# Designs tried in a protein design chat: VHH binders against Rho GTPase-activating protein gacW (gacW). Part 12

Target 1, 182 residues: Rho GTPase-activating protein gacW (gacW), of Dictyostelium discoideum (Social amoeba) (q54g18r699to880)
Amino acid sequence: VTLTDKAQINASTIELPPLVSRSIDLLMEQGISSVGIFRTCASATALKKIKTRFEAGEDIDLKAENVDVDTVAGVLKSYFRELPNPIFPENLHEYFFQAMRQSSNEEIIQSLKDIIDQLSPLECKMIKKLFHLLHLISLEKDVNMMSPENIAICWAPTFFRSFASELLPINSFMIVNYFDIF
Below, E stands for the ipSAE of ESMFold2; O stands for the ipSAE of OpenDDE; V2 stands for 0.75 times the mean of E and O plus 0.25 times the DockQ between their complexes.

## First folded at step 4 (VHH)

Design g29 (from g02 with A97K G98S S104G; framework vhh_7ubx_2)
Fold by ESMFold2-Fast, scan of step 4:
Structure g29 (fold): chain B 182 residues (1-182), chain A 117 residues (1-117)
Amino acid sequence: as target 1 above (182 residues)
Amino acid sequence: QVQLVESGGGLVQPGGSLRLSCAASGFTFSSYYMTWVRQAPGKGPEWIATISSGGSTMRDDSTKGRFTISRDNAKNTLYLQMTSLKPEDTALYYCAKSEWYDLGDYRGPGTQVTVSS
């Protein structure tokens, strides 16, 4: 049986922003095999309209409204790009570099888990769900042309707010090893 | 008004090289990220490379050993040097004004690259 503590209870009661949860759910259903997902640009006007409606607290059913996959992908990416602080702020970057210098994949995985545990419970829940989506997309790379490396190019600058190329293999590693890290 | 005009495409044999140029006007070129995007027949747009205002570059893994992005701020021109061209590189190539390492705003007519024997 699972031993339940205060941290575990807190995690189960945290709700993701509807923009994040509903965008990911739609993309898991409709976007996994979309060619160039996250790499293809959506209409800026369409993206802003949907984002503004979520921010106003509207109960948006993206599937019922037939919102374009690339628009949903753009809304999701824009949300993380525009956070006041990035998901992986600068003070964590050296820990990521040190994690990757470990001698075994098991040690790298444990170090990455330790870094993720430093995030807020909401941030942890958001990135767990997001990396699950990114992992699923990477499995369909022969159809969608989005390898872990290509996904990392699209997302690492948003996650880290850094153009340091050394972050690309770290992001790629997290996508590939989703089930072991998250 | 922002204007971007791509040039330098053409027909080339596999293993050949081409240098694409993008002439930019209507904005402060040196202050923006610039991106190269391509679109193959029947496919969506594909990100190739971005160069920051400071000159830092990020490139797609499938092409980064063969393609180099560069810029000349004095001439308001973006370049893509392509080597070891393959038939799968056949596409219409666009340059884009960008805020980050993404597809950006590609407005120009593009320049056609065809790799065929």
Scores: ipSAE 0.000, ipTM 0.162, lowest interface PAE 15.4, mean pLDDT 84

Design g30 (from g02 with A97K G98D S104G D105G; framework vhh_7ubx_2)
Fold by ESMFold2-Fast, scan of step 4:
Structure g30 (fold): chain B 182 residues (1-182), chain A 117 residues (1-117)
Amino acid sequence: as target 1 above (182 residues)
Amino acid sequence: QVQLVESGGGLVQPGGSLRLSCAASGFTFSSYYMTWVRQAPGKGPEWIATISSGGSTMRDDSTKGRFTISRDNAKNTLYLQMTSLKPEDTALYYCAKDEWYDLGGYRGPGTQVTVSS
C-alpha cells in the first residue's frame, strides 16, 4: 500500500527522539568523512554513558561536549539495534526479497516505496533521515572507506536481523538510490 | 552461559599467514551469526567479518581480499584465515556472538596477532 499525503503531512510534524535527531545532525556535520564510520566500534563505556543520559531526558549538546564521532555513530546504531521491534518488521522481509527479484531498477524502487509506506509516520521520518546520512557517507567513500556495501554490512543486522546477509544487496541499493526511494 | 575462546595468534612477519580459531560453547552455535573483531593498541574495536548460520559472509573491504571467515557448525568453531599480513593488522582479535559488535555483548578474551619483522 501507498503512503497517503495525510500520513506524510503528519510525519513532517512529528519530532524525532533527541538521541536520533541530534546524533544524525552531528554525524552530518562531523562524521561524513570519518574513516570507517559505523564500522569502527565505539568504546562500550562511552556509548553507554551518552545513551543513558539521553534516555534520562538530558538535553545533550553533542558538539559542545566534543563527543567522539565513533561514539555518536555507535549510540545511533545501538538505538536502532535495541528497538523492541526492528525498524523493518519481520513481516515486511518477504517484500524486500520480492523487491530484489524485480527485473528493472524502476520496479525495485517502486517496491521499496511501497514497503516504506507501510511504516508508521515516525518510523518513516526516522528512516528517511537515517538513509540520507548513509547516502551522504557513501558519496565520500574514497575518503572514509565506507562504500554503500560496507555501510550496508554495518547496518543490515540492525535492519534485518537474521536476514541481514540475504538482504544486504537491497540495503546497499537503498543507500545508493536514496533520492529515488525516500 | 556463553563461552568463546580464541586461539591461533602469534608473531608473524609481513606477508605471512595465520589461521585463527574460536571455540564456542553454551549456546546453539549453528543458529547464530558469528563475527570477528579486532582492537589495535590505543584504538577502539573494529569489525572485520560476519558469517551467517548458513555460511554467507559479510566482510570489510579493506581485508576482503586477504581474510576469509568460515565456520564448522558440527565442531562449534569459527575460523579466520589471514594472508598477506601487514604491520597495520597488529591487534587483539576477538570472536563475538552476533550482538557483540554493537552492544559489547558476548565476546572472547581475544588472541594477539603481531605483524613485525
Scores: ipSAE 0.000, ipTM 0.289, lowest interface PAE 11.2, mean pLDDT 83

Design g31 (from g02 with T50V; framework vhh_7ubx_2; at its last look DockQ between E and O 0.04; V2 from the best seeds 0.00; counts 0 for: pae E 5.5 > 2, placed apart)
Fold by OpenDDE, look of step 5:
Structure g31 (fold): chain B 182 residues (1-182), chain A 117 residues (1-117)
Amino acid sequence: as target 1 above (182 residues)
Amino acid sequence: QVQLVESGGGLVQPGGSLRLSCAASGFTFSSYYMTWVRQAPGKGPEWIAVISSGGSTMRDDSTKGRFTISRDNAKNTLYLQMTSLKPEDTALYYCAAGEWYDLSDYRGPGTQVTVSS
């Protein structure tokens, strides 16, 4: 078993938090065409109920319970927002900025890949799955009104805990070029 | 019509405390996230804290130990208790319904906080 194989195996065995996996799965199925997904605020009460259940260790069947997609979206974003550290901590910001200053998309993509690989295995797995969702949402922008830029605006503060304008293109680029980066 | 009105700002010395309030109307306050945002001169806006019915979170450690976000749903009021204020906390402080970057139009005019010796 090569180091690469071992790493791949290890990554595959990492289990995502049920909140993250179930939420993303539900949104992939039912949320992609939802107008203003991640911009529409869900009921705080509804969100709290679902979040509390997940936090209690319950593996909720969101689909079976017909949980509203905006609630699920809110739960998902709340999870990342409330992490002890942002998924893209400040020490990585400069690398992101440098990545975007590259001369070609290929170089940018490679640089971003390298940055993403610096995340923990769990973080990496979570962010890959999340950005897959975000990419899919962006593809339906004519229906859901969520362009890569709009999505980037919604998630940048959550990802980076910053409103720096330079971060938006990074998010947008990663959303658009998901398949090449992740 | 959504209305948010911040108050409680002022001039304080370093190490001082302030309690900001945000009076909300025109929407179901208890159903929304609420966010405190600040903008210092020459800098972009930065969110400080967000609170929902499920809990609250601070942006970073620079304010986490000093600032506390809370809400009174019965009074439709959001609060920011600030302690151990520093000059770098000087900014215009905004209250926003939801997450500020999602609902940028749902904020008040702000209240000025100036920390200076």
Scores: ipSAE 0.022, ipTM 0.409, lowest interface PAE 3.9, mean pLDDT 89
Fold by ESMFold2-Fast, scan of step 4:
Structure g31 (fold): chain B 182 residues (1-182), chain A 117 residues (1-117)
Amino acid sequence: as target 1 above (182 residues)
Amino acid sequence: QVQLVESGGGLVQPGGSLRLSCAASGFTFSSYYMTWVRQAPGKGPEWIAVISSGGSTMRDDSTKGRFTISRDNAKNTLYLQMTSLKPEDTALYYCAAGEWYDLSDYRGPGTQVTVSS
């Protein structure tokens, strides 16, 4: 198996890679109130060990094995970081900048929806589930210290493969407005 | 063979300043993302400042405007300039080198920073 495996796409349904679906499910259950979630630097050794087992096709039950929340968060980020092309590739960046220049929130939301609709069905399903998790984490910011802005700092470079500061408010906007965009 | 050695920590009063250094050897320093990570007692490690091979930087909100990360590729050294230090900045500070900023392929033993009156 590979992190970019499309073999799980079938005629009527789309199945997320087990690494992605199981990591998000664990974090929704155990990670929402974790202080500094996604900001914690994951050990490369621990992360690569879990990732290699998923890539080998192992049926990993992260909950039963009591895998550390921060390690699971690191594995999830590693998956998106290592995609051959980022979820939001460079050719879409100008469209994101144009979307944010719109005068009303309704226009910004519609433009962002139009950009997301350009992604593959698998990519759309993955980011919808991921942004749902990020939105839920942002709602608990008084407990976990992870505002939409802090989450954007942790995730924008992975989503866009860019440290351009202009991308941070875009990522933050998408987290806040999850239900309107996704 | 790979070594990362931090220095510059110590006891400082609130409002004070410190400059941390991380000396790197045994790998192609200029090709790696370099990160400053801190760990307070009872807390997990968290990255606070990142610098890419090209010199682009990111900082977390709690230290933005107070901390500056920089690198000297000719000297294989990473720096963290800390100003306006607060008691909540008390932690073990270590540097990390990785393929990506939140992934620690290599890390140092750390240098202790204590901010106390």
Scores: ipSAE 0.328, ipTM 0.666, lowest interface PAE 3.7, mean pLDDT 87
Fold by ESMFold2, look of step 5:
Structure g31 (fold): chain B 182 residues (1-182), chain A 117 residues (1-117)
Amino acid sequence: as target 1 above (182 residues)
Amino acid sequence: QVQLVESGGGLVQPGGSLRLSCAASGFTFSSYYMTWVRQAPGKGPEWIAVISSGGSTMRDDSTKGRFTISRDNAKNTLYLQMTSLKPEDTALYYCAAGEWYDLSDYRGPGTQVTVSS
């Protein structure tokens, strides 16, 4: 629903797309301990079925339908992969590189916060909720096998729409330092 | 467009070795990280090794150091050196650009590795 998303962007109260909010909520409840979350691929058939329903405007209760974790993870990642513009478009990449060259973690964190402030209110709200999930996954890496670096492998090309290796440590830094940055 | 072609698979005895190759074209290979992925019978695809543009590697612990990823940026080629092969390593092996190994346009058709006596 494109029109609903534009109305949300223009309002003082931002409502997340149901696909995003429902997927993240389920993954926070049931996905944190899932081995290889975001690394393991879901069934293409299951993923397409759920995506098609969301795109038709259905607000799917993923928990009530017992949709498996890997399908929900795949749906969530595909949403960001298919955005018309990536969350972190190319014109911001040099700012991210410059931020990481600051001399202290405190300066790096402040520079990253300044970059994130350039995003729209909707984008900021989505990223805050998503990075919260990614942070929680990283804290359970001994169970789920997903270190911040492994999560960055799975997400950085989607966030930045770039395969550049230098983006991996930036993404992992933001995951680790979630509470200070977001 | 991204084009990736794997080779070097085949039948090998337990304890044996294979070297897989992946020829890349249609993108600036030297600027991006690359991934080896496998799909075992009855399982979904999963990445097993990643190498950055500069040669730094990450590996899934399940291979326990038996597999080594490498690249030759001058030849646009990615490699996977596999040693001490076990029957459980039997799978179709793909190379992929970045993390997009679930998209057919960003990975090759794969090369079969079969470990059997």
Scores: ipSAE 0.118, ipTM 0.517, lowest interface PAE 5.5, mean pLDDT 84
ESMFold2 (binder alone), look of step 5: mean pLDDT 79; pTM 0.781

Design g34 (framework vhh_7ubx_2)
Fold by ESMFold2-Fast, scan of step 4:
Parts: sequence; C-alpha cells; structure tokens
Structure g34 (fold): chain B 182 residues (1-182), chain A 119 residues (1-119)
Amino acid sequence: as target 1 above (182 residues)
Amino acid sequence: QVQLVESGGGLVQPGGSLRLSCAASGFTFSSYYMTWVRQAPGKGPEWIATISSGGSTMRDDSTKGRFTISRDNAKNTLYLQMTSLKPEDTALYYCAAGEYYDSSGYDYRGPGTQVTVSS
C-alpha cells in the first residue's frame, strides 16, 4: 500500500486533535497570505492562553473569537514542538540523509514516501494536512515572504528536534514536492 | 526590565563590513536562543540567523557566506559580523530572544539598528 493509499484509507477512521485541525483550517482561510507567517513574533502570553484552553478540552471557535493569525500559527507550532516524540524521530534521520543523496528527484521522492509510511496513521494524517498548509503558504511567497527555505527554518527544528542545517533542504524539498510525497 | 539594545549600524560602502552588537539585560541571556532579523523598507521581516545557548548556529542561505552570528554569554551580548555588504542588505536589523529556535513566539525583541549600504 502506498503512502497516499494509506493516508486516504485512514482519513475516515482517525480524527485529528481539535487544536491541530482548527488551527490549520483557520490558517488555510486567513493565514496563507500573512506576511512572515510562522516567522513573525507572536505574543507568548496569548499563545499560552489559547493552547491551555484547547488542552483543557474547550470548544474554541478561533474565527468567532477573532484570534490573531500569528497566535494561531504559534499554537500550532507549539503543539508539534511539545510532542513527546518529534514527528521525525532521530532513528529516521539517517534515512532522510540517504534519501537526499540519491541522483534523481523520482528516487528522492520515493524514499521520502517510504520514510513517511513508517509513521503512525494519526501522525501521517497530521503531517499530510500540515504540509498541505505549508505548501500553500510557499506558493504565495511573493506576498507573504515565506519561501520553502524560510518555512523550513521555522519548522525543521520542530519536526526533527535537531539544529542540524542539513535538515533544512530536506524540509524545503518536502514542502515544494507536497503532491508527489504526501 | 527586559531590554535588548542593538548597536553598530551605519552607512557603509558596497563591499564593506559592519559588526552589529545586541546587549541584553533583565533575563537569563545564556538560556535563550538569540536571533538576528532584518526588515527593509516596504518588505516583511527576514530571518538572518539564530544561535543556540550552546553556540550552534543556523543561517539564511542567501547570507550565510557573508554573515556570521556569535554570542558572548559572559557579556550577555549577541553579534552579527557582516562582510561583502550589498545595497540589498540595507535594512533595520534587530535581535530577538526566545526559549526555542522557532521564531513564532519570540519572548523579547529589540528596537533595531539601521544599516545602509550605498555608494
């Protein structure tokens, strides 16, 4: 079963956490063209308040409460930063490096698909939806100033829990090639 | 109480060099990620480089060959060494501090120091 088939099969059986699904939905509606999204400073106090309410199980309507897009972006990123294990744990990092050393884009894409296929169904569903958002943001880079490279700088340390600069081109490649990988 | 104060900006010729400093006070500087950001007139803020408490660095690809970020934890000071400056480097440069590398929630930010590259 390919990664695309697995993600499609799981779509009807797994619910994303409300913090994740509602944050991504708001950012797809209001955040795609926001200058410096994920890179612009957010209020740490505002971010913590919204995150704590989600964690308490509150039914939060981000749009009705007019929550700032940078605050929503910060809440979403903090969720992934604070996962017990990162989305791309250390035992997968060498596979990512090996994937990127291949000679053709087709081989790189297939290797990345194989790595993502090792994630849990919930993780796979979350990362597919998240990278869709990141891809859409990157398409508007002339307006929002967020190229795939700039998005990678913001997100790679969170996805990999590593400060290694070699991870930046991997993350940007995945953003650019979203439709081929996810 | 918390302050970040940038200095070292000014007018410089293309090909010249500048060293920017950011003096921090009112928080435990050594525990924070420190970042340099620039904003040119009419453009959004652009990340340049981040340095961890232990000195590990990440730099923007467009500037990493010309700009070097460093820190002195004993002096609570962040630096940006800039070489081979170009007119397109003209911007307000400011520093920011956060508990994490990812810039979505900077805890503190300075007012900036102006860099102008002109012949």
Scores: ipSAE 0.020, ipTM 0.359, lowest interface PAE 6.8, mean pLDDT 84

Design g35 (framework vhh_7ubx_2)
Fold by ESMFold2-Fast, scan of step 4:
Structure g35 (fold): chain B 182 residues (1-182), chain A 119 residues (1-119)
Amino acid sequence: as target 1 above (182 residues)
Amino acid sequence: QVQLVESGGGLVQPGGSLRLSCAASGFTFSSYYMTWVRQAPGKGPEWIATISSGGSTMRDDSTKGRFTISRDNAKNTLYLQMTSLKPEDTALYYCARGEWYDSSGYDYRGPGTQVTVSS
């Protein structure tokens, strides 16, 4: 079953891929205050091995195995980067730019919600949990050195499959305004 | 508009050193992860190292003791310092825009610079 095939399923009954749910859960517990989280590189070998084990369907307890937080962060990012289509594909980019041109934050928020509503229920559930994690990380920026802007530099290329600099403030706006958008 | 141009390759003897450069243009270099990849004749591409926008690095375990990735954001240039070169390091070396952990990790790459290690 593809993400597109899940459009008719109620979000409350959708299970996230274990790689996504377990990575986010561990990072919520252990990664929020980690200096440079998502910016700091993990061991490439460790990252590939954990990702391969999840993809093979292993029931991995990341906490019990003491998997490094940077490795878990890398695995989570790689999952989104390797999706057949990015969460925010190129055909949606103009709508994001139009949303940001609105005159009030309230209008920007509503426009962003309208764009997100175009995603499948599974995609919505995944990005809602992910942006919640990113929002919490941004609140600890004085400890972890990861402001919304720094998080956007790490994540926007993955979300949009584009390194266009104008996407960075959009991503950071979504991180800051998580509770109003998601 | 986006351009990546590698330089610094050439013929070196085993045990020698080379510094490769990648000149970037047409985008905000400092905002991007950058990666070095190599491809030997008849083989698929091999990931070497990635450097984040903030300067943190990820390296392949087989080369990390001999190769160092770095960047100069003021010059829009990516570097690969290679030491203790071996014949097995002979390959086309190219830089890529993005993180490398599989083939979906970057969107642009340069034409490459040839490194030949032989006596």
Scores: ipSAE 0.011, ipTM 0.217, lowest interface PAE 9.1, mean pLDDT 83

Design g36 (framework vhh_7ubx_2)
Fold by ESMFold2-Fast, scan of step 4:
Structure g36 (fold): chain B 182 residues (1-182), chain A 118 residues (1-118)
Amino acid sequence: as target 1 above (182 residues)
Amino acid sequence: QVQLVESGGGLVQPGGSLRLSCAASGFTFSSYYMTWVRQAPGKGPEWIATISSGGSTMRDDSTKGRFTISRDNAKNTLYLQMTSLKPEDTALYYCAKGEWYGSGSDYRGPGTQVTVSS
């Protein structure tokens, strides 16, 4: 995602960057049962080519071009990894620790809703769609071998940076409890 | 120039142990996440474990009971201790600078071969 694309979306409507939207849509249709999705890696060359084309402003139809599901998964992770600021800003990490210390699931859920409410409308829409995909993948764990914990391990560094290991349980909780949180 | 050089691989029998090392140079090693990944012939790379600058670790569920990632910041060296090795652990093992998020997207070393066979 280019800076121009993000600025344009924020200024006019709440529309996801095309690469994010199209990647998630393709993975929901074709990637849910893929063994080791997000953990198994695609060709570095294929990933770089798709990312470079999107960054150049190309209108890429990932489905029509029959792009491999692992390549699409890699491009999606790369997008969130390379955001100028993490999708969950570092100043919110303390609130995730506070959420983990709550005594009941209801209190944890409310704390997470409060954290998400602090994100921009675009960021909120992106993470809601992303966690919906991650939740659907977790439901197929007996086929794809991707439990909520395994998914959380793959995504925690992108979401939480230096606190990835410590916040792994809350990341897993969010995947499992998607419908109660988002 | 950034360099990563893996060592410690070899042929081992099922149930055996190996300790892999990754010597890093050309960057401030102590300031970066470091990762171990593996790739079996004809398959894509598979993430194993990541360690933060301070020593916090993340490990894949399938190997975390048998594999331990660690680092020595004074020696600019990353380690992977492997126990109870299985034939399915046979792969090229390589280290990568930073968090693993895609194949070849992070700077990585040439790898060290681990073969588990009787």
Scores: ipSAE 0.000, ipTM 0.135, lowest interface PAE 15.9, mean pLDDT 81

Design k01 (framework vhh_7ubx_2)
Fold by ESMFold2-Fast, scan of step 4:
Structure k01 (fold): chain B 182 residues (1-182), chain A 119 residues (1-119)
Amino acid sequence: as target 1 above (182 residues)
Amino acid sequence: QVQLVESGGGLVQPGGSLRLSCAASGFTFDDYAMTWVRQAPGKGPEWIATITSGGSTMRDDSTKGRFTISRDNAKNTLYLQMTSLKPEDTALYYCAKGLYEYGDLSDYRGPGTQVTVSS
């Protein structure tokens, strides 16, 4: 989100859940060049252990505890997948289909900005930070093997539920065009 | 009752080829995307390729055109054609219903099919 009022609200008054903020921060530092990030699955035991501790309200220092990158990636993705309401609310999914039908990249970008503008301040802050991470990962695809399309395959079910396969192209577009959309 | 049964694995020399099959039942096969995933000893599952219900294919960039995913809707069967096999391709290969979700193994059925690339 580039709207000044929303950006200032998100920066000053809205705190991300510790699981989300600490996971993204570690992945920004250590995960960008990790081969198969979000595609390679960590141990189910390790993932459940760390997730349960966050849910119990533990103050976890992921870096100090040397939690591996794939476990952190798994915890982050699991958080978004298990939200009671999808991070992109289901009533907005039809607008993503309309965005895909636009004839120019400029029109697609504006449609996406309009959709993002309908999210709550917390949702906007989370999505902006998440897509920044996904964009940075996509830039290192020759090292990490995670193209925008590969990242979209891993994340589309979390973002779009039953419309995941149909909305893969717009998900990939958002990763590539992060700076124009957010 | 979703059932997925993998076959076609075996021992192969580096540079060899194998064709894996996945027989699907218990759902309307042609309405769903299908995915191949592999798991090497001591590692978690790794996504390899997906084919959508519309027939579009997506492959992990690390396989660099060596693997081709395809489907036969009349036979309810998913395929993975593997060429130029390398020792690092040694793994159990599983098929999964739908798009791969990181950490979600609920759609795996049976023991998978073992591919071993000896040098």
Scores: ipSAE 0.011, ipTM 0.403, lowest interface PAE 8.9, mean pLDDT 83

Design k02 (framework vhh_7ubx_2)
Fold by ESMFold2-Fast, scan of step 4:
Structure k02 (fold): chain B 182 residues (1-182), chain A 119 residues (1-119)
Amino acid sequence: as target 1 above (182 residues)
Amino acid sequence: QVQLVESGGGLVQPGGSLRLSCAASGFTFSSYAMTWVRQAPGKGPEWIATITSGGSTMRDDSTKGRFTISRDNAKNTLYLQMTSLKPEDTALYYCAKGLYEYGDLSDYRGPGTQVTVSS
């Protein structure tokens, strides 16, 4: 399963925040094979500088400025971590637990599709693009050392906050089965 | 003017192989990622594989064991090697400039080459 017509139509008129779109674009081009991507700590000073510039309304050409991959990864993760509500709203966390209780992969996939359909068009576009990136990174685990499980460990606290440990398996499942779910 | 021309499609039996080509012109081919997409009758477009300017490949999990994307920058040509073809692989296959999620499909795709797997 790949991109659906429904998802494509919903995303077509909505622009992502520059921080999100620029970061994912650079990481898709330069970060997929980077060893320890999202696991490796960025320089706190470098991350703060780039983040502050985006927050001031600057549309930064990260490639032209040769911003390092780990700084870009850190900026992207920090954006999602700092959302007032997690990208998966807390009221939907119960449905992720229900999805984990299903007996078949088909039922888990359908449950996850139903959860994603509850998100706003902007949120759907952001998470679809983000999970596409995470899926692509996971495909190169022999080079980058970032398995779906390792990626899930890095991202679950951002997605699920206090339920990060409990929902780690479903986060990993979503990374692996990106094309069936999104 | 950007021009993309696919070729290599045709009628094949299940288990067969095909090699698709995409000839690119009107832009600096070596500077862009290139993508293969397919569209079956009555269905939306399905991303198959992307190859970056640096040669790294990104592939759909369901086909990655059977399909291989490659490029020849000297010839401005993109390839898709397909093996162990199945009836469900029947679709119009087209190449696209850049990553699948950038822009409208109509902005960066060729006219396509038809692959039909039957009998």
Scores: ipSAE 0.000, ipTM 0.095, lowest interface PAE 19.3, mean pLDDT 81

Design k08 (from k02 with Y102F; framework vhh_7ubx_2)
Fold by ESMFold2-Fast, scan of step 4:
Structure k08 (fold): chain B 182 residues (1-182), chain A 119 residues (1-119)
Amino acid sequence: as target 1 above (182 residues)
Amino acid sequence: QVQLVESGGGLVQPGGSLRLSCAASGFTFSSYAMTWVRQAPGKGPEWIATITSGGSTMRDDSTKGRFTISRDNAKNTLYLQMTSLKPEDTALYYCAKGLYEFGDLSDYRGPGTQVTVSS
C-alpha cells in the first residue's frame, strides 16, 4: 500500500469540518454557474456572521437559510486563509517551484502528487474536495466568467501567501489537471 | 505611508472609452504586482485585472476583450484602458497594491475614481 493509497483510505473515514463540507456542497449545487464566483464577495459583515456561527458549533443549513452564494464562497476562502499554518506549508513551496520547472506535463503532475502526499489525511481530503469544486467551476467559464487563471488569482494568496504571484501558473495547472493530480 | 491615487473616471456614453491612472508612492512600485478592482453600489468588490512585477497580465474573462492593464515603472503609475463601455461597467474603480484578495481590500488601496456609463 503506497502512502497515497493509505492517505485515500484514511481520508474516507475522516469527516471534514462542517464549514468546509457544507460550503463546498452548497457551491457545487448552486455556485458552479454563478457569475464571478470567488471574484465578487458579499459584505465582510455577512461573511463574519456566518463564519462566527460555524465557529460556535451551530448546525447551519445554508440552503434552508438561503445564504447568498458569494457569502458562502467568502466563508470557505476565509477558512483556508485564516488557518494557523497555510494549507500548503511554506516548506513545500520550493517543491512547487521545482514542479513548475519540469519540461513535461507528466513530470509536473508527478511532482504535484508527491507534494500532496506530504499533507495530512485531513488536509488531503479538504484540498481534493476544494480543487474538485474549482475544476467544476472552470468547466463552466463561458457562463460564470471564471477561467482557471481567474480562479487561481482568487485562491493563490490563500494557498501560497507571499509566493502567490510566482506560483499562479502551477495553481492554474492544478485546477485544469484535477483528475490527473488528485 | 503607502499611497495610491486614482484618476481618469467620468461620465461616458455606452460604447465610449476611458483611461484610468493610479499614481503610487511610499513603496518600491516595480517590485509589486498591481491590481484594478471595481465596486458598484450595493455590491462587493469585483476583481478586474492584475499585472505582475514581471509584466504578466491576468484579466477577468468578462472584460478582457475590452480592458487592458499596463504599468509605467519609471512614473510609478498603473493604467486601465477601457473600451466599448457598457452601463454594467458603472462603478467606483480602485487600484490596489499586490494581488487582490476578495472580501478584504488591503489598507493599501486608493479612494477610487467613479466611472458612470449612461446614455
Scores: ipSAE 0.012, ipTM 0.454, lowest interface PAE 8.5, mean pLDDT 84

